VHH binders against Flagellar brake protein YcgR (ycgR). Designs and how they scored, part 60

Target 1, 263 residues: Flagellar brake protein YcgR (ycgR), of Thauera aminoaromatica (c4kar8)
Amino acid sequence: MAELSTPSPASPAPLDGGRGDELEKFTLRGARQILQLLQDLITHRGLITAHTGGGHSFMTAVLKVDEERGRVVLDPSPDPQANRRALAAPRLTCVTQLDGIRIQFPLVGLGEGQDKGRPALFAPLPAEMLRLQRREFYRLQVPLAHELSCLLKAEDLARKPVEVSARVIDIGAGGVAVVVPTGAAEFVIGGTLPACRLALPDGEPIELDLEVRNLNRQTQRNGTEQLRVGLRFAALPRAADTRIQRYIFKTERALNAKARGGL
Short names: E, the ipSAE of ESMFold2; O, the ipSAE of OpenDDE; V2, 0.75 times the mean of E and O plus 0.25 times the DockQ between their complexes.

## First folded at step 7 (VHH)

Design E93 (from D29 with G106Y; framework vhh_7pa5_2)
Fold by ESMFold2-Fast, scan of step 7:
Structure E93 (fold): chain B 263 residues (1-263), chain A 121 residues (1-121)
Amino acid sequence: as target 1 above (263 residues)
Amino acid sequence: QVQLVESGGGMVQPGGSLRLSCAASGFTFSSYAMSWVRRAPGKGPEWVSTISGYGGSTSYADSVKGRFTISRDNAKNTLYLQMNSLKPEDTALYYCARDLDYWESYTFDIWGQGTQVTVSS
């Protein structure tokens, strides 16, 4: 018997551009800083998710920076439809990671052609690049023994309120991933689950609003289907953020000690 | 120093099988999701598969679903990709990648040098 898993239907969401003042200190606008960051993406083989709008995205990479012509050269998608959507889009939003740092930048005026006899996409160099710290994206895999849970306040298929206790499988500064039984509730990417309760050790459950980031249907070895849901913390009070960070650091330290010491 | 080293590539005929391995060092392997990514000649990189840090969750690209199986051995700091029913379009350089967020696509920060898979008659 083979186990099958369904691919996640979600694409990574771009960071909220409406929070311009909050993100300004993380925004690079110097031409040399932008060129250096793009060169670093080439050197480290940085995989880029390019968002074309309407929930569509494709995987690309920077092949070359043409400083003289002020252009970046990108790998086209193996999917011709993705390339056509990209060429038709007024703007691409590119998202990548480098050494745990999230990098996001726009590309405008995408064209197609060839580089050294190979198909390529090209665009003018971005005027700005966003560079955010690692801690927003790090995820601790929650040990099964911790039995961490989150009480989700959602809707069923008939749009009636329902409460679902979900097992937390990973946790980071920006959110959690949880497992729920298939059919327990209806989840919509971008939807908000208000007043959910995250149970952490050493205190009362944390009440918070969660935004659905992504979904993946999985078939377990016993044939039971479950839904795995990625959830973003829509807002966190300072005290809640501190408790989550403390749990992550304590658990990671304990796991590292166990791995090194053979405990 | 964080390192990922792929192996197990080679030449096979259509319908054949290969098992790729990725040896990880310099970080706590079980704390990270891991992915396989491939690049075919003249094409952009394509995500193939991801596995969560504890191995309880897996996901696959539609092009490989039902044919490929991702797995890991955290005691050996090793990631695997079992490839069955190989097709000519699977010909590519296959990369092992460290993944910071299983549920957010393409959150890779480190990958290896790749191992070449060639499927031809």
Scores: ipSAE 0.000, ipTM 0.280, lowest interface PAE 11.7, mean pLDDT 78

Design E94 (from D29 with T107D; framework vhh_7pa5_2; at its last look DockQ between E and O 0.01; V2 from the best seeds 0.00; counts 0 for: pae E 16.0 > 2, placed apart)
Fold by ESMFold2, look of step 8:
Structure E94 (fold): chain B 263 residues (1-263), chain A 121 residues (1-121)
Amino acid sequence: as target 1 above (263 residues)
Amino acid sequence: QVQLVESGGGMVQPGGSLRLSCAASGFTFSSYAMSWVRRAPGKGPEWVSTISGYGGSTSYADSVKGRFTISRDNAKNTLYLQMNSLKPEDTALYYCARDLDYWESGDFDIWGQGTQVTVSS
């Protein structure tokens, strides 16, 4: 049967639980920003997984935003049972991705109706939207010649403190990716590395807390293995953010000048 | 086609053991961290365990530490969860999930359909 009683095998799951304060900086609550983000979803024709709880979900899309009436219009499921579950649910948790950004928002008060003679689902505009940047819209691959590094304060497999100097391979406003020798430390996805130090060319290293987001093994040409570690800035003071953005801007300008023959 | 398929669930008595498997296809398995997530009846999802793509870094929810062991066999593209000393509160639908690259904790881009584990007398 075509019942969606379990999550789709290729769709994202909602973020739940007690991480609300960590997610607040990614939460949009301004009406203008919410409307613009919904319009971006419409423009890119993004597919949305709408979750009703209990492991049930259906695929939908935002067809339009009725700003005058304060409503969003959604595409109904071809499965009538999925539509009935959605209409009976006290809220829908909508999850999607746009340009590498994870987007999540609640819809309450879902109703049915028609839009230009087609069946449609309607809901009031969400009061908030979560916009999680997995990576920034602008990202910089760090030139090898810059030898950018980050000192990681981690633990080895025996739970003893270890400091690892890691080469930074890319950097953006939200974090870095680094490489370390395999086995240099134990990195736990979701763990926080306090008081790490990011060395930029233009001053003293920046002290910052990093969260381990992903780990990937890489094999170099000579067969040597290294570990790629994706790290998020857990708390980034404005002064540190300014220095990082300045580095990115200067480096982008220099790379663009090389691409144009130094002009 | 990217796919995750869980198996190995079943019904056991308290104190029993089960080994869950997750067969991965359609992507470079060793490049991704993998997680187990469970959902008890009428409750939201609960993260259980994560293992790095290399396999040397593991983490567990406090509720399962010392009882569950996550592992992977990259040659067979298979993720495992060995569950020992099972309790009634471990009853849930268990999902295998592929980790999203880079920035989000607990954000997974693909899921399996789940395998049911039921712990009761």
Scores: ipSAE 0.000, ipTM 0.129, lowest interface PAE 16.0, mean pLDDT 77
Fold by OpenDDE, look of step 8:
Structure E94 (fold): chain B 263 residues (1-263), chain A 121 residues (1-121)
Amino acid sequence: as target 1 above (263 residues)
Amino acid sequence: QVQLVESGGGMVQPGGSLRLSCAASGFTFSSYAMSWVRRAPGKGPEWVSTISGYGGSTSYADSVKGRFTISRDNAKNTLYLQMNSLKPEDTALYYCARDLDYWESGDFDIWGQGTQVTVSS
């Protein structure tokens, strides 16, 4: 009777879909650290956006940390429907910030009850909390399946205008990193690429100006050289930031849900 | 650094007025809808008002409609909330928030530390 070694559940993917190793330094897993951070949220009166899935969210705040019972107490929504969704959701994705630092954490096992005679939501303490040191520098690792691309308006060695379709490998509020074939175009750090087009899955490409911030030559496993180009959003049209942020948040939630066995 | 800083809160008598301000920095202010949210003692956070990026559209909670006015000055990167005919039930910590979805339920990614408004006789 061969004991089918049940494959050890794969370590949950990082909350933001980034490289696990890179995000590990930003992930709090220690009970004391988590408790402290939650207490800090109370002290600083931090608001929390709790995502319930399906594009729905509600505003809440940490009311109390119950260390003895190992639970967090949250404000319920004034909207009964939001509370119903929250309670029905297998997981809440909670997003907040302190001092410009983004904090993200999951809550599972949500229940309702009373705290000192006041309606409240209860959940076990989160197992982990992601604390991004610099919100503006956060970059989502773009899933390959999304096939994000950026059409770059650049110049070749002869200063002839060329268009290069570049794969987007990461995206943040401040810019994107792309990969281009070596020799496809010449890039200068500090240079501006005008009227580029960023393709997002949710609609028409976004026209924007990009500034070259860094260049990194990478050799692939197959020996092929690629150029990684870090690009800053130099100018965004109206609503472009919103679209980008929405994409990031949606993707993060989806990746997190997948990593944790679904929402 | 992306930051929102609220100001203008204080203590006022019923029927009085206050004007809240929110200074925004670290992002293109006009690209985002902005909202006011409040948290009253013993209640969960409540959406108060939203204004579109260029101020062409505004919305209000029923509880504040006709009394509060949201506005913005994009040149100053500042959001405002004029509060008139204040009531004791308006007592709350008021937050400025950046709105990603321009929905009444709110999809906010950043907010300030809040400014306290107390309405009492």
Scores: ipSAE 0.112, ipTM 0.589, lowest interface PAE 2.8, mean pLDDT 84
Fold by ESMFold2-Fast, scan of step 7:
Structure E94 (fold): chain B 263 residues (1-263), chain A 121 residues (1-121)
Amino acid sequence: as target 1 above (263 residues)
Amino acid sequence: QVQLVESGGGMVQPGGSLRLSCAASGFTFSSYAMSWVRRAPGKGPEWVSTISGYGGSTSYADSVKGRFTISRDNAKNTLYLQMNSLKPEDTALYYCARDLDYWESGDFDIWGQGTQVTVSS
């Protein structure tokens, strides 16, 4: 399925309380479990977004696992610059999805070579893999035709209040990712944006407090910079949660019907 | 002009303490999570610690929990790492890094040049 083949660029809603402690119970450290999960990614042809730092990432996949040498073989990028950035990076953060379950793992010590005469990237097996089996980690890529928006209440560089209408690029039970022009507002990771308004197709905008999770700056082909902002729902009224879940469900069903040759 | 400059490294005996500093310039420091990453001789990079933009949330690698404390001064655009009860295993080049994603860890886009910490008797 196309939806499952294109991982969300924005992270799912966090487990509140920080990066290490809450995620430990979802972390696989057993060699057998790690090997099985990597094999599942191969079997399902899971696409992986490998973050190389510098706001850069590339799409890859696990081609095979070399258990005897304790390494994984990855599909190199068709972009030579992306491969060069990956090889220079101290660490890759690999993010993928399998049946809506978020999978994340580090790769350290990336090298290049050949496998059966074809270019390949090699890395030692990860010591840990994160497998998040929670509804709040699923993300729907928002169809451009839906023109989904969120009105953000933020501050400019001078700490003056501004309102920014941001396009929603993905949405899940725990949050949204939005796009804003670089410089439209300043965002602080961990900061709260009060009384923002999320516009869904069916009904009045939903008023929400949002917490900034992550920032990623991109330069577009026209030279214009855009900022991708990951936002967590700080709290959701039941009615808002129901409307968001209904939107996700209906949109996913429509996309699945289309992908299966429905229309 | 985006730049991170580390300082405060040096040589200490086991059980000693050091405080590392990282001076940031060329970007809105308070908007980003910040991390410390180290590279020991003969080993790959190891993430050490991260702090959120306002400093309200911190996380640590298991190898340093209870011994190291990360902090920041947004008015001075400076990140700190207080290292106590240092062990020979802490010997490494320590890098300051801008972290795009506190909760998803390790999405670093800007690195400093590093500061050397050597723990030996």
Scores: ipSAE 0.000, ipTM 0.351, lowest interface PAE 13.4, mean pLDDT 79
ESMFold2 (binder alone), look of step 8: mean pLDDT 85; pTM 0.860

Design E95 (from D29 with T107Y; framework vhh_7pa5_2; at its last look DockQ between E and O 0.13; V2 from the best seeds 0.00; counts 0 for: pae E 11.2 > 2, placed apart)
Fold by ESMFold2, look of step 8:
Structure E95 (fold): chain B 263 residues (1-263), chain A 121 residues (1-121)
Amino acid sequence: as target 1 above (263 residues)
Amino acid sequence: QVQLVESGGGMVQPGGSLRLSCAASGFTFSSYAMSWVRRAPGKGPEWVSTISGYGGSTSYADSVKGRFTISRDNAKNTLYLQMNSLKPEDTALYYCARDLDYWESGYFDIWGQGTQVTVSS
């Protein structure tokens, strides 16, 4: 039990590539396309979040592609523990974006060594890379004035039902992120929360089923610790999806008008 | 078009303070979470801090918690990093980065050129 319990401050959740063919149309598998995309990341100095599992991640960058050896070369973390976790991980899931496109790719077989006399991490070239457009991963930052909330039907530590009114901090086509006080309920990644209620500014709350996808500890502006819960919409009815997309579009349009004045 | 311009770096003694600014233009600033990332010479990037689009939520790396404060002024399209009790290990080039998803740090699409912070006697 000598494990460190301190989680990474913030960590993007990898997309669920195991859901069959829905992601296939966004997946690059050609060696030439993969090399070019990696080179584009190098050229644009892309910052990458590398996930090691267990809610841990570290920031890195691709320093170079070694075509002759079939490897990518990565910056090591300044945190030696992050490097040890990376080297021990069966997969390193790298997430970044370029020109508004989300890019995700796995690295397996990570090793350590030196590049030009500096410590570096090495891995074989990825066999695939995922490219997703903005709409497919975008999350609107919810204005505080809207006071969006989601009533979660969850369980406490003793497995007793508890209702938690959680503030919605972002919302997208596929889900929502909420914040709750640490300890308000017990959440399990992969767990389902049936019959939750999402309150939008217009109309009746939307009843929807949610799946817990990620958990991150955060510090509020006032210094209070809170839990960010990433929630995926499960089996979202068409009408509910339409209302959510309308809210996102209307809010983005209003925010754009405010940025130019006139709100 | 889209620009992020960092400023406010400089040389300070250990224990000193600096306030970094990042001027944003060409996009709806309040729609994006913003982050500070730093790179010391010869080292990999290190995430420092993130703030949500409307400023309601912040997060910090353990190495800076309690000493650094991220803030934003959406009316001025400006991101700030107040750095207090500076240590030599804070020496780095500090970048302002646009984060597509506040809670999933590492989705940066735009960064500035950086501003140098040097902490030494």
Scores: ipSAE 0.000, ipTM 0.392, lowest interface PAE 11.2, mean pLDDT 79
Fold by ESMFold2-Fast, scan of step 7:
Parts: sequence; C-alpha cells; structure tokens
Structure E95 (fold): chain B 263 residues (1-263), chain A 121 residues (1-121)
Amino acid sequence: as target 1 above (263 residues)
Amino acid sequence: QVQLVESGGGMVQPGGSLRLSCAASGFTFSSYAMSWVRRAPGKGPEWVSTISGYGGSTSYADSVKGRFTISRDNAKNTLYLQMNSLKPEDTALYYCARDLDYWESGYFDIWGQGTQVTVSS
C-alpha cells in the first residue's frame, strides 16, 4: 500500500471564516465571478457536500443558475430526512473541489420545489464564495506570451513511446498543468512520466519525473478538443525548485505591477 | 454518453460478503482513477476506496481496511468492490465515481446512481 493520507470524497471539513483577512484574499464577492464559478461547478458536475449543522450533511450538486431570479437550483438528497434538515437549517455550508481548488460557500433561505418536473432545492445566489488552492500553494496562471512548454515522455494508444510538447497553463510549487491535443498521448492517473523537460526562460530545460494527477477534457472555441493534464513533481531537486519558484515570484511581481498601474 | 452503472447490492447478515460491480461506458476507463463512496442514512458521504488507472495502487478508508478489496478489469471497463466481514455499520448506498486525482481523492466529476447494501440480522 502506498504512503497516502486518507482521502476525502469532495467533503473536507469547512474552513473557519474567522481566519479574517488571510482567507479574504481568496474570497470572491463579484457577481460575475460567483456566476462563473457556479457555472464551472455545473459544467464539471462537481459533487458538493452540504453541511446543515449539528454534524449533518448530504451530497448535492448545482443543477443550474437562474440569473433572472437570482438563485441556484440544487439536487435534493434521496433521503427525505436530509432534505427536511436542510430546509430547517438557518444556513447551508457547501464544500466542493474543482481542479485542486477548494470551494466553499454559504446558502441562506433554502426552499423546495420543482425544476422541469423534477424535485429541486432553491436558494438565493451566495454573496461570497471561498476559492482556495487545496495544498495552500499558489498556482501561477502562465501568461500566453511566455510560451512555457513541457516536453512529455508518454505512450500513444498502441503503447509506443511518444514525445509531446505540451503548453504549460499553470505552475506551482507542487506541479504544473498542461494542455495537449486529444489523442496525442494516453495518460493514466497515477502513472509516471519519466525524464520530462520543463522549458523555463533563461536556462536549460529542467529534467523532471512527473506523475499524472488529474485529467480534464476541454472543448476549444473552434470545436476541437484538448486535454488538460495536471502533473505532480515526483522528485524535485533543490536547484530545479529554486528556478521554478524564481520564475513564479518574478512573474507574479510583474503581473502585480501591471495591476498597480506600472509601479 | 459517459455513464457509470453499479450493481451487486442486496441484503446480507452480519459477517456475510457481497461483491459490487460498476460498469463504465463513454470514456477511456483505464486512464482514470476510480473510487467507491458510500452514503449511510442520516450520515454524510464517506469515501471507501480508490484504485489507480493501471490498478497498481490502492487505498482504503480505515473503517474498511482488511475487509474490503477494490479491483478493476480494464478490458471489461468494470470496477469491483469485494466486501467481506460485513457489519451493520456498512449499510449504505454505494456509489462508483470517476476520480480525477488519485492522491487527493475528492475531485469527482461523474457518479453512478448507487447500489443499496443492507447489513442486518
């Protein structure tokens, strides 16, 4: 058996909002950002654990967002008692994950009804949503202008070795996310890709062993599909770690300077 | 159409055994980690077990270690859960789930409909 911590099925314990300003930087309060995140949960069919208080919870999902009425539609529990507890609760605390990001939000004023002939739960749109990286590591969204790439050593569908140059879309202390065309290579969650090469600006490519963490199929605007692959650094030498962190900090500083108006 | 369909649930006495199956369709089964998750009446969901895409690595909740065995047959696109020494506390709806993250299970995007397991004397 591998050396693994006990996983949780999209139901980690709720984070305490009393951490004050430390969690505030991860809290979304803009109406459009909240709507976009809820739509992402719908698109990826994110499973939500809804905490009703007193140690009680149930599994749900966002079925749709009704922008005109300013509310979310949730999948009810098959357990009538869980639904009764939810309706009686002063607030629901909803916890889920999306691509390694922990998402938590409150719902107040839960009601029941029908959506297109099916039982549903309804609540006003949340005023805030917490969006926090699960490992507490920042992941830098890589600017397109940087053209960051990783040469992956993988196998095709016939199990023949292939090399795929993948665009790096985000990077953090624990790994990278890349995009590859659908069918370019076969990826297996938990599989190791040995001797891959991460190309950073200003230096030789970094040779890394990468482990496949997650897969997500995406459709481009032109209708072609691409695969987003999350890759974990299996063993990161200190020199490589230093170069990656330097790139992240330098790029973050440059992006923050632009946000401040060029100072 | 991406789909997971569970089967094999039923009623059994304490100490008995059941074998659950999950038939997957509409995606490349061997590329994904797969998990079993259960929901007992009046309790929150509980992760039970995960298996890597190649089947070379497995993990289990402490409550089922030594009693349950997860396995897969990638040629048949089927996930299994062998449950031995069943206890009343194992009574739950058992769900098959596609897991996007083997090491940090919880990034599920597809769920089956569930199969009911009832352990009572």
Scores: ipSAE 0.005, ipTM 0.358, lowest interface PAE 11.2, mean pLDDT 79
Fold by OpenDDE, look of step 8:
Structure E95 (fold): chain B 263 residues (1-263), chain A 121 residues (1-121)
Amino acid sequence: as target 1 above (263 residues)
Amino acid sequence: QVQLVESGGGMVQPGGSLRLSCAASGFTFSSYAMSWVRRAPGKGPEWVSTISGYGGSTSYADSVKGRFTISRDNAKNTLYLQMNSLKPEDTALYYCARDLDYWESGYFDIWGQGTQVTVSS
């Protein structure tokens, strides 16, 4: 019976690299606001993913807000080991969603006890709660060995047409993330790149229109600056969509098989 | 509006079967891994199963492995959970959840209201 290794919950991806300043706009620090948001989570019975670090997480919910004691009450995990990890963790990162808005908040000083005769976890009220409207889309991380690329038809700084071969980092039904050398082309969020070519391992490149949705400058470990470009499929033929879906499906299966020790 | 709506819950005898459904709307369903999570009375939420966006990968909690089957129909924007050989300990409110990171597991951002499953003699 191959122990299906529960995928280790990745540390919450760094919140979109918006400058620390942009995150501040979405961070609640007011005590009343925090209390209200926690109450809203209770009212809506919102489930929370609690990250304990080391790739571990468990599902919980806010059961109660104790304003008098300045604490929040959480459901413990049915897994005693998860609870032990939670209690041992210096910080619990809680992630949830309310009304389509991602909510993230830290809890520190976690303890266990009983609430109305039931096992519960207790923590001081969070000092801050982050509310993010932007949702990340699930995308398949492309194995490096697949060497997916996308030929981008873009413009340089002089508005001259240029073609840039970009490595595909991730892919989903809605788009791709690619990496390009810094300065290779100028990209504008909301801009359209027409007649680009996505290269898949299974055949001829797919011609498609792409819309720039995100730009993120990254410095590699080697000191080289790269630009990560999030691209949406603006127009995708049905046949192309089918090919992309097939690729993703096949890759998922392969990765899963590998993870299970089958490859 | 992004929404998940669970259905198919009910009361069943031990050893019986149920099939849960979750209708998704307001997002590209195939772009997301989907999960089932359950909450039993007096217990914290428990992960049950996950399926990748295109169904190429599935995972199960040990407590349900061999008895439950997760599946999806992307054309219908619907997630399913076939539950066989049900036990009293399977009694819970079952939630459908959207998983933002299938590979890193446990990153859920959207849940439905849940459907009640009761296994009793």
Scores: ipSAE 0.273, ipTM 0.676, lowest interface PAE 1.6, mean pLDDT 86
ESMFold2 (binder alone), look of step 8: mean pLDDT 85; pTM 0.864

Design E96 (from D29 with T107P; framework vhh_7pa5_2)
Fold by ESMFold2-Fast, scan of step 7:
Structure E96 (fold): chain B 263 residues (1-263), chain A 121 residues (1-121)
Amino acid sequence: as target 1 above (263 residues)
Amino acid sequence: QVQLVESGGGMVQPGGSLRLSCAASGFTFSSYAMSWVRRAPGKGPEWVSTISGYGGSTSYADSVKGRFTISRDNAKNTLYLQMNSLKPEDTALYYCARDLDYWESGPFDIWGQGTQVTVSS
């Protein structure tokens, strides 16, 4: 039986190219549009998750666009192994978000060198960029001050039950992305974590079942390696959905107000 | 082709009600936040209300809060504005607009032709 493939807001994983005509409507191919979008990423200091394959990724940012040479300049990982994986990869898939818009683009032909005397990664300008403005794909970046956490009910490598308190980094209508130390638990794509507890500000934790949608190893700027786990809400009661939507609405409104006129 | 067509405007007395409609075509309607924007004679555009793609979130200008209700029917690709307790200062051309950013009222990338609302005795 054919599986219906739908974009998931719960996962930072790349959207499949096989989404057909729907994703084509949101694909930018004009050189000026691509340059402007990359410049917007620089202006907003957007953090990019660069996927190198095999479940590996690292955090980067666009440092500048070299229009004359037709290339982007990227911030290298503080982890030399992550940089080696990136340089060896046939393709990087870069995923980021700006103002609730999901942005995804490939980079091919990654090289290393220096920019203004500092280590840098270089790649030709992408031939295309996905700019997906669909509200069902919106992911709120959770402010660190909120200390949002999810208590995961999982298993270790020996199949023993473990509880892991994971920091929630992204939240949307369909799920959350969390970070855990590498090795804290075993996660299998498609596996279900029952009776997890999502702690939101104001009120008791929400008990919910989570499905593992993606796994990405990431290296923080301080060199610490973490596992980012994308989790889909398997079955979300209306009361829980209402609380999550209210949190997203209030937080996004406050962040937008802060960005416009706050210090 | 992308098109927005407003209707439902007219003349009403103060305290009256009107329901505006906007028929959308040429794009995936449910994927976009939609807004109502008005322009009174001799004034610049004023944002009125926004609704998210699936209708889960709405916002309103202070001048219309409690009197106007925005809604949408994604099956019909139609946006609505229910206007109650109308005041003379609500007199304006009302435009349906596709919103680039739900949380900021504008910028808008697609606008309709507008529908005239006149509130007078």
Scores: ipSAE 0.000, ipTM 0.097, lowest interface PAE 15.4, mean pLDDT 77

Design E97 (from D29 with T107G; framework vhh_7pa5_2)
Fold by ESMFold2-Fast, scan of step 7:
Structure E97 (fold): chain B 263 residues (1-263), chain A 121 residues (1-121)
Amino acid sequence: as target 1 above (263 residues)
Amino acid sequence: QVQLVESGGGMVQPGGSLRLSCAASGFTFSSYAMSWVRRAPGKGPEWVSTISGYGGSTSYADSVKGRFTISRDNAKNTLYLQMNSLKPEDTALYYCARDLDYWESGGFDIWGQGTQVTVSS
């Protein structure tokens, strides 16, 4: 229940460890899930607050995961004293957030060295990671077979209006993430895209005002770049909200049924 | 190639002013929200301020609201933090960060090495 106020982001703080049994249902312990989540942090280049105890912390990031040696590689602090405190600490508590999901994990046995000739911190892979997903931040991964698209009303580099059909990769109560080819349009975080049209299965496109929340550039295997754009529903009519929630529920139910049947 | 370089820190007396700058390179600066984050001695990092890509929207931590002003010059790829009425509690290493998500914390993907601000009599 770490709720942050929108629109002002709060400083991340560790959740109460005395509530471990209440948080167990949100704790990932599978090696594959832990590796995937760490890789997601690398891909999104998210900043991590690493708490060393005694009110001390520093900002870091996961640079890579060394699966063969069972280690994570972290970006050291520019402050040598912070790195010294981290190395002396019995445990780091790492806190970050990815698309509204709070992520928290311990690191024990921190060491120092070099990665690619640059200073780095190393630690064994965490045995557990806490992942807290609030209902309003839940994102359904859209099946490719659904061919979900959103027609974006955006601007090009010269501020001229352009319409871009973007593939929807995830959808939630608060917004969608879409992918667009690099150069198709310019997006500005905090900018509004009016009268966009979200195409869901079974019915007419939904007309929505969307606010740009985040941008992430991805390089595909063939070397082409695409842009992932996170979009918030700036104003959501009741009928549109109902239809989006119905799609999410129906798709989740179908995916869960397939998982149970396929085992 | 993608980097952020902070400058403008230093030592100042309580009640004084400083202006921090952050020079950005290697990306389309105007497309991203930008933030200032600080770390005080013995404390965790504290988000200070964020500005939208066009500069039309700003937000501030309660501890600095009314004293600090965030701004940007997209033609110069530069972010600024004007710090007025400085207090000893403002003593910290100040980082410039590229913010992937204007409305949520923890969405920073690129940050600089920091610039030290010391407020002492």
Scores: ipSAE 0.000, ipTM 0.370, lowest interface PAE 11.1, mean pLDDT 78

